# VH-VL binders against q9zst9, part 1

Scores and structures below are computed, not measured.

Target 1, 202 residues: q9zst9
Amino acid sequence: ATLTPNHVAKSLAGTSVYTVSNSDNEFVLMSDAEGAKSIGLLCFRQEDAEAFLAQVRSRKKEFRGGAKVVPITLDQVYMLKVEGIAFRFLPDPVQIKNALELRAANRGSFDGVPVFQSDLLVVKKKNKRYCPVYFSKEDLEYELSKVSRSSKGVGVSQHIMVGSFEDVLKKMELSEKSSGWEDLVFIPPGKKHSQHMQEVIA
Below, numbering starts at 1 at the first letter of every chain, in headers, positions and changes, except where a header shows other numbers; Kabat numbers aren't used for antibody chains.
F, E and O stand for the ipSAE by ESMFold2-Fast, ESMFold2 and OpenDDE, each averaged over both directions (binder to target, target to binder). V2 = 0.75 x the mean of E and O + 0.25 x the DockQ between their complexes.
Where letters were taken out, [cut] stands.

## First folded at step 1 (VH-VL; framework fv_ustekinumab)

Design k1
Fold by ESMFold2-Fast, scan of step 1:
Structure k1 (fold): chain C 202 residues (1-202), chain A 120 residues (1-120), chain B 107 residues (1-107)
Amino acid sequence: as target 1 above (202 residues)
Amino acid sequence: EVQLVQSGAEVKKPGESLKISCKGSGYSFTSYWLGWVRQMPGKGLDWIGIIYPGDSDTRYSPSFQGQVTMSVDKSITTAYLQWNSLKASDTAMYYCARHRYFDWLYFDYWGQGTLVTVSS
Amino acid sequence: DIQMTQSPSSLSASVGDRVTITCRASQGISSWLAWYQQKPEKAPKSLIYAASSLQSGVPSRFSGSGSGTDFTLTISSLQPEDFATYYCQQYNSYPYTFGQGTKLEIK
């Protein structure tokens, strides 16, 4: 059998994204690229959500007192997605730049939310049977720097793989139990993985 | 034990269609990417592309895009490489190989190869 | 496409020698490079992934190093069974391109 929605949601616990709600705590929706669907916007940076809020307030002045930026965790987002609610992610532009540099792209864009992983951390964490996946390349580099101090003669900062969060999530949903995909844990930006694991794997 | 078992050798004429197979066993078939590699007689390795059996997501080399089709049948843990119209230049050994999505443990298990000969 | 260039195209060495095969990428690939060994009339065998990580069951005389654009495969003490063609492959960007191969002939 494939991994349950609850298992996938658990791997996403603790990572906050930001959206705009009205005074009734309802999502402020935007139109998709074709203008045909209503989609919730989820920002990885709070300042991007604040910018969207400013646009909402400028359009309808009566909302300026009640509309607000609201944090929501990715596990909550995932459960809403399972129930049929459509969302669009706005990635951190710093991480888009990081992903393009790792893939040596000359021009264009990175489709989706960048996530980063290293085989060295999977090997290091084998006893605990989890594979950390980072939303921030800098956070992963920090953890890899600790490994390089412990491993004589090994350069570790170059062992970084990049993928799309949406692709990883989709592959995880389709994978069978005992495949290793159940070992994935997404690490919130700015948080040490050891601290995160203590809070969500306890 | 992880194994990839490929179909037997094929001898075809130009313009004929062909579908060769790669059957996986000993692992979760839908959890790993499967790649195809061409080796012309006496030449090096050419990457054709990869397919993810869980959702049939494909990534082709530009030189093979539109020339060949990758597909899978999850119910029998088998991947396929198909030509609609063979050319003499398609004469080669074709290998399948297994990859994990992030390749962090890079379990690169290869099939034994399928020799395809296209001549008039 | 990222072009992978191996040097030398062929190499002859004696049993017990230390040999180095190099692989250069036309643009940065971080550490996303694998090395393969192919013996005559056999399928390729994975030796090294992520530039320096040894595949299970591969003898410790094989080692890999490098990052960015320049990579090396080293065999510290050649054995007769090491007669083979060696290929590098980048898997940083699609398409995952191979080098042209280095044929190792042991005296």
Scores: ipSAE 0.006, ipTM 0.470, lowest interface PAE 10.8, mean pLDDT 79

Design k10
Fold by ESMFold2-Fast, scan of step 1:
Structure k10 (fold): chain C 202 residues (1-202), chain A 122 residues (1-122), chain B 107 residues (1-107)
Amino acid sequence: as target 1 above (202 residues)
Amino acid sequence: EVQLVQSGAEVKKPGESLKISCKGSGYSFTSYWLGWVRQMPGKGLDWIGIIYPGDSDTRYSPSFQGQVTMSVDKSITTAYLQWNSLKASDTAMYYCARLDYDILTGEAFDIWGQGTLVTVSS
Amino acid sequence: DIQMTQSPSSLSASVGDRVTITCRASQGISSWLAWYQQKPEKAPKSLIYAASSLQSGVPSRFSGSGSGTDFTLTISSLQPEDFATYYCQQYNSYPYTFGQGTKLEIK
């Protein structure tokens, strides 16, 4: 028995990404070179989605006008993926830089959307464990700075692990209950840890 | 009771093929990465690679890429390490080990198999 | 590849001694370092993960410390069963790499 789609989706609640929709409120999908596959583009930065919209609008025969950048939450994206819609993520380049600096400093590329965790940040409520996963390294560092003040001498960067969002999701989908993967909760960029955890756990 | 049980010792000639096994029990086999480590006689530990049994995703050390193949059979909770053509330099003890893969604590080995001795000589 | 160098390569000690083994990474690895113990003709045993976290079932006389490039394994009061070879291993980036090992011998 694998983790349910609803469980995985719940762990993704509250994180907005940005896509382009047409005048009929339908997603603008890209096609493969073969033309047989439709792929939706999801940007972690609104400005990247707006740049894509501007580029597509320059080709007026494909884009009649009335097209717009729309936010969609990752839990909604995940449920659409479960229904068979394919998506490609465009990550925040600041977070790509953070991942490269943290993992091996001088590596030239990072595959996927960076996510950040720390063994010093585990939320316990009653007998349950919740493990936050951050889309922003800076947000995790901010929370760790508060822990450092409380725990005397904890170093911030020495307790941060970086991984790929796509890899983490895939491992969650293939895991069984009681594996530990059910404990993950993704933290939206710019949102306070305590606020998000309170909303998800409640 | 978490266990990794490896197949018995092998004696082979150069050029022969070989497939050794590592059977997991007492845990969710598809939820943990499994790694392979080589130890040549009298030498230290060399990381070969890791495989995720849930989807057969692999990460190889560049030194072993193309030299050896990792695979799994989920139905019998067994991982395999395979050579198409053995060399004398493949003579070593081969360990499988479970990675407690968690991006909060990293990918450290926690449970090890007993090892499979592979001897390749003419 | 990240190179892991252990110091010393071997040392002799007596039961009851405090023993310290060091491990240096050629690049920063944060806290993504594990320590393993290997007795003659046996499989390695996991001791420490994330530089300082003790593996379940490992005696409290073992401790790890360090971050970045310099790491230490300490045995506070050496016992007869602790004579073995000790390995550090980084798991910050692929390929994972082990130190050359430190052989702990009876004096």
Scores: ipSAE 0.000, ipTM 0.445, lowest interface PAE 16.8, mean pLDDT 81

Design k11
Fold by ESMFold2-Fast, scan of step 1:
Structure k11 (fold): chain C 202 residues (1-202), chain A 120 residues (1-120), chain B 107 residues (1-107)
Amino acid sequence: as target 1 above (202 residues)
Amino acid sequence: EVQLVQSGAEVKKPGESLKISCKGSGYSFTSYWLGWVRQMPGKGLDWIGIIYPGDSDTRYSPSFQGQVTMSVDKSITTAYLQWNSLKASDTAMYYCARQYSSGWYEFDYWGQGTLVTVSS
Amino acid sequence: DIQMTQSPSSLSASVGDRVTITCRASQGISSWLAWYQQKPEKAPKSLIYAASSLQSGVPSRFSGSGSGTDFTLTISSLQPEDFATYYCQQYNSYPYTFGQGTKLEIK
């Protein structure tokens, strides 16, 4: 792939997810189904990580004193993944519902972490092109409403594409030259792209 | 400059019909939704509904469905709110306001209001 | 219907004070909330849209924050012209609903 791990990590800067640490500031890892791998649980909602901590505290003596929910950024998570640590994401259920509605689906659940983008939204900064990818559909809809100036009935939703975060990362890693995948930047939930671009792009 | 100018105060008896107006100027009338909001004397704001002048598409609050009718005449950039049979409980100030896109934007410009008094 | 509840229903403050008004939605409305100012005998005026975006022409002492169900309007340094009734409104889903209003009175 032409994109380095550092390039991919940089596109993920500023997005917080939540995990559980022990009193020694070590992250709590789960065993996979075979008991052979350590798997980190990363929640997009703080309340989901707090629920996990409560369950762990009920079962294990070691977690009753000093264990806590800790935020970690996705660029840090990506670096740990490159070093060989496997992760399971627990997505925001609201965004799962949004993804299923956009796909006009009435069956099953979405596979992976939903992300949203639009061909109508391209940002230019310092003569470079950036394509924002949103973890929140509502954030993308807000930005589209400002630039398109169309009524809701004029088809804003038909310009929103939904995909899985994991699949997008894989496609970035497999990029062989100027394919447009180098232009992606992930927008943290609750942030406007203009605010985020000021923080991560100099 | 954007302006919404509403018709003058009305004094009516129960059972009478009424049609009040809201005339838009200084903007593309068919590019914005137009909403109606009721405010009873000494009370807060209560949403009636919105209409899109380009095709007369309407969204009503369930509390007002069947009680009032919204319409537009885009040739004179005017919206209307109409009652077939007024009740004393219709006594209120009625505001019109424009909204660029339903579900995306707020009511950014408001008319001055039309006071409707219904009494015997 | 989504119920919008403001707190407090009224408050008294002095010029120069920091004033905070809150608005709670009975269901999640994302950021689709507006704040309006209404002075006696006048139509409402838009202050804030999309929970935190300041309307053009509105003084920078006004700010909005929040998402989901809990929202706040802040006036950083109250001026004489700011004494009015303030309303929040959700426009996420139909029917649109307003809070009951917060009356800001001179102390």
Scores: ipSAE 0.000, ipTM 0.423, lowest interface PAE 18.9, mean pLDDT 81

Design k15
Fold by ESMFold2-Fast, scan of step 1:
Structure k15 (fold): chain C 202 residues (1-202), chain A 118 residues (1-118), chain B 107 residues (1-107)
Amino acid sequence: as target 1 above (202 residues)
Amino acid sequence: EVQLVQSGAEVKKPGESLKISCKGSGYSFTSYWLGWVRQMPGKGLDWIGIIYPGDSDTRYSPSFQGQVTMSVDKSITTAYLQWNSLKASDTAMYYCARLYWGEYFDYWGQGTLVTVSS
Amino acid sequence: DIQMTQSPSSLSASVGDRVTITCRASQGISSWLAWYQQKPEKAPKSLIYAASSLQSGVPSRFSGSGSGTDFTLTISSLQPEDFATYYCQQYNSYPYTFGQGTKLEIK
């Protein structure tokens, strides 16, 4: 049996992204004509969601009255995706830059939302193992700097792997129990893994 | 800077297959619909269809359904328009263009001239 | 399919003139209309979207108006670089459709 949708959703608890809702508190979905594909925009930066709202308001007057930027957690987003709602993520440009620098390749753009991991960082809580995955490279570097204090000057970036959030989710969805994918937990930008785990693992 | 760069001109005979390309750069390729437009010599613009690179969903004009195939390769941010068997009536300039939220075209490729003659 | 009809098919004008091009939809399309400019041997360029919104970088002498079925593109003071073919396009319903084009020529 593959990992359940509920298990994948739990790994995403506590990470906020930003979307636009209308005056009825419904997601603003981008749609084409009849038979259209409807997609929701989810921004990792609040300012990007505000910019999207401003653009939609300038083009479509119905969004001027009561439309607003709303935070939503990634676990809620994932459950809506399971129910058939399509979403597009707008990543933090700083993290795109970080991902491209780490790949040391300038061929093609980074596709998707960057996430960062290290095999040097495994957390044990309540007799369970957790492998943190970071939306911010800087947050992971901070944690690795504490580990590297005991070394003779090994660079922290040498221990960082970069991947696409969308690809990691697909791999979790396709994995079996005991694959190691069940150990992943996504860390919100600006949080230490210990703070996050206290709030969501309890 | 958003750019769409298309493959070079093609000269073909009726019955031959052809695949032309459109490479996107400077934007999130999987976040925008991409469309194809035909312009026959001395004529106006004909909407062929659109493809969403994120999941390969397609919308064809009825007049082009079954005549051409749209596809994408996300790993190289490239879209394709393909014919299995060309006709002389396929002679035209073919443009790819990005759609803002699946609506209007905001950026256009330079075009690929396809000439089909015996 | 929604049919888009432009008028006139061709127009002759002089630099400095006010030029008006019209576009009519066979059924209501609200404000979901765009205008494109195409110069000889070049790809089209986006001018206007949502009937009246000017694309970034397009000179302010271009303006669009209309809703429902009747739409207008206006160039307030024609410049030499404005001689081109202009196309309207509806994006209210699939398949999206273009008008036949209006060729703007030097008088």
Scores: ipSAE 0.000, ipTM 0.419, lowest interface PAE 21.1, mean pLDDT 81

Design k2
Fold by ESMFold2-Fast, scan of step 1:
Structure k2 (fold): chain C 202 residues (1-202), chain A 119 residues (1-119), chain B 107 residues (1-107)
Amino acid sequence: as target 1 above (202 residues)
Amino acid sequence: EVQLVQSGAEVKKPGESLKISCKGSGYSFTSYWLGWVRQMPGKGLDWIGIIYPGDSDTRYSPSFQGQVTMSVDKSITTAYLQWNSLKASDTAMYYCARQGFYSRLFDYWGQGTLVTVSS
Amino acid sequence: DIQMTQSPSSLSASVGDRVTITCRASQGISSWLAWYQQKPEKAPKSLIYAASSLQSGVPSRFSGSGSGTDFTLTISSLQPEDFATYYCQQYNSYPYTFGQGTKLEIK
């Protein structure tokens, strides 16, 4: 059997993203370019959500009184996705730059939300294995700098793998239990994995 | 610096026992699966199996189960591959390799141990 | 066991050529395929995981594609150091299995 929605949601707990709500506390949904599909916009930066709010206010006078930026956690987003709501993520452009730099020799565009992992970083607690997935490359580099004196420094970026959040999430949904994909835990930006694991696993 | 250092070449007769080693350094030895791969002279790669050093859990290829034993000694960060009774068909290069967690790639490899079994 | 079959078994090419190597699984493996490069007398080196994800430090001239049963490794502009034997490997299910290898030789 595949991993349950609740297991996937638990791996996403604690990461905040930002959306725009109207005065009735409903998501402001956008239409896609080729249809009347309703899609929610989720920003990894609060500033990007504020910019979207300003755009909504300028185009739709009805939203000028009480529309606001609202934080929502990725586990809540995932459960809404399970209920049939489509979302589009707007990534942090700093992390897009980081992802493209790790593919240095041929700079293309990056599709999706960048996430960063390292095979040098695995956490064990109570005989269970956890593999942290970072939304911030800088957070992962900080943790890698503590692994050993011999491995830290100029070579650390060689041990960082870049993926898209959307692809990782889909692969978790398709994977069997005991595949290793159930070991993933997403680390909120600006948070140490030890602090996050302490709060989530306890 | 992650390194896997394997024991030296072995020359044996059929029926003899053998234990070769793979010493890991520069990483948390008990946190990664470690695999063994056979390559017969002039042939391709054959997956033998993987062992998790933290609890000695093993996954063997059916063609190797019962023919070899994988084990570890955590105190010296060393993995072992052992035969109770060698056959001429065991003549091969044997590699150990660390399995990356997310990638599932064998991301760091030992230099290989050449095992020659002849009468 | 899942059988991995590579084509061709050997290939001769010149520096600057575009080279394509294929790998076929006997049953569906999603995208759980890796590519390795092995030079004579050396241990293999990882190139690609998850069918299309390039391992850190691997030149961008290498690319992988495919899903399900049919996979491709492409070298867009062959360099002298690329002459080696290439192996695909599935890691969808135990036992993991390798293809027989494709030997890339100078023309």
Scores: ipSAE 0.000, ipTM 0.458, lowest interface PAE 15.3, mean pLDDT 81

Design k3
Fold by ESMFold2-Fast, scan of step 1:
Structure k3 (fold): chain C 202 residues (1-202), chain A 121 residues (1-121), chain B 107 residues (1-107)
Amino acid sequence: as target 1 above (202 residues)
Amino acid sequence: EVQLVQSGAEVKKPGESLKISCKGSGYSFTSYWLGWVRQMPGKGLDWIGIIYPGDSDTRYSPSFQGQVTMSVDKSITTAYLQWNSLKASDTAMYYCARLPYYFGSGKFDYWGQGTLVTVSS
Amino acid sequence: DIQMTQSPSSLSASVGDRVTITCRASQGISSWLAWYQQKPEKAPKSLIYAASSLQSGVPSRFSGSGSGTDFTLTISSLQPEDFATYYCQQYNSYPYTFGQGTKLEIK
């Protein structure tokens, strides 16, 4: 059997993203590229959601009264996705820059929300293994710098993998319990893995 | 230093059994999947399957299911690929390779030097 | 199984040339594609993962692109040490299938 939706959601607990709701606490939806689907916009930066709200207010009377930016956690987003609601993420542009730089001289665009991981950082707690995945490259680099202070490593950046959050979620959904994907835990921006794990691990 | 060291070349006759090895060092052996890849003389790479040493969970290519068995011995950080009855078409170079536990985990990062298996009468 | 088809099967190029190798999946694999380099009588070496991410220690002249079903490996300025066979591999679905390989020969 594949990983349950509840397991995937639990791996996402504690990370806030920002969306716009109307006065009835409903998501403000936009059309996708094909114009066929209604999708919710989720921003990793609150200021990006505020900018979107301002744009919506300037063009639609429906949203001028009582529309607001609201935080929602990624585990809640994931459960809504399981229920059939489509979302599009607007990533932190600093992390887009980090993803492109990590790919060396490769120039272009990054598709999706960048996430960062290292095989040098595996956390064992209560006789179980956890593999942290970071939304912030800087947070991962900080953790790796602690590991390599006494280690003879080749360099911190050489041990960082970059991926798309959307693709990682899809892979987790298709994977079985012994695949290794069940060990992933997403680390909120600005948090250390030890702090986050104290809050979410039973 | 991460290393995968494979056993030496083998020359066998059809119908004989064989077990080749791949010894891991320089990393946590039970934390990474280990895969096997076949390369027939002058041909490309064929994915055989992967094994997770921590619990011996396996994923075989349908083409190799029932033809070969993957196993591990955690006490000596060694993985094995075994045939009960070799055939001439098993003549190939066999590689073991490590798979990381994170996104991108389906790609191999470190490879063994290969074991040449020759089956002829 | 997902079938991976590479084009061309072989090509010859001169040092300094820009070389492009393509890989097509029989069904969508998102970005779950890796590229490997195999030199004569050696084990394969990882070059690129997740379609476009360069493996640590690999020269910047190598780059990958693509998503879904169509993927490209580019060498911007071919060097003598780049003589090798190149393989793509999908890791979206089991079994993790390889392309047939593209042999790159230096004239």
Scores: ipSAE 0.013, ipTM 0.550, lowest interface PAE 8.1, mean pLDDT 81

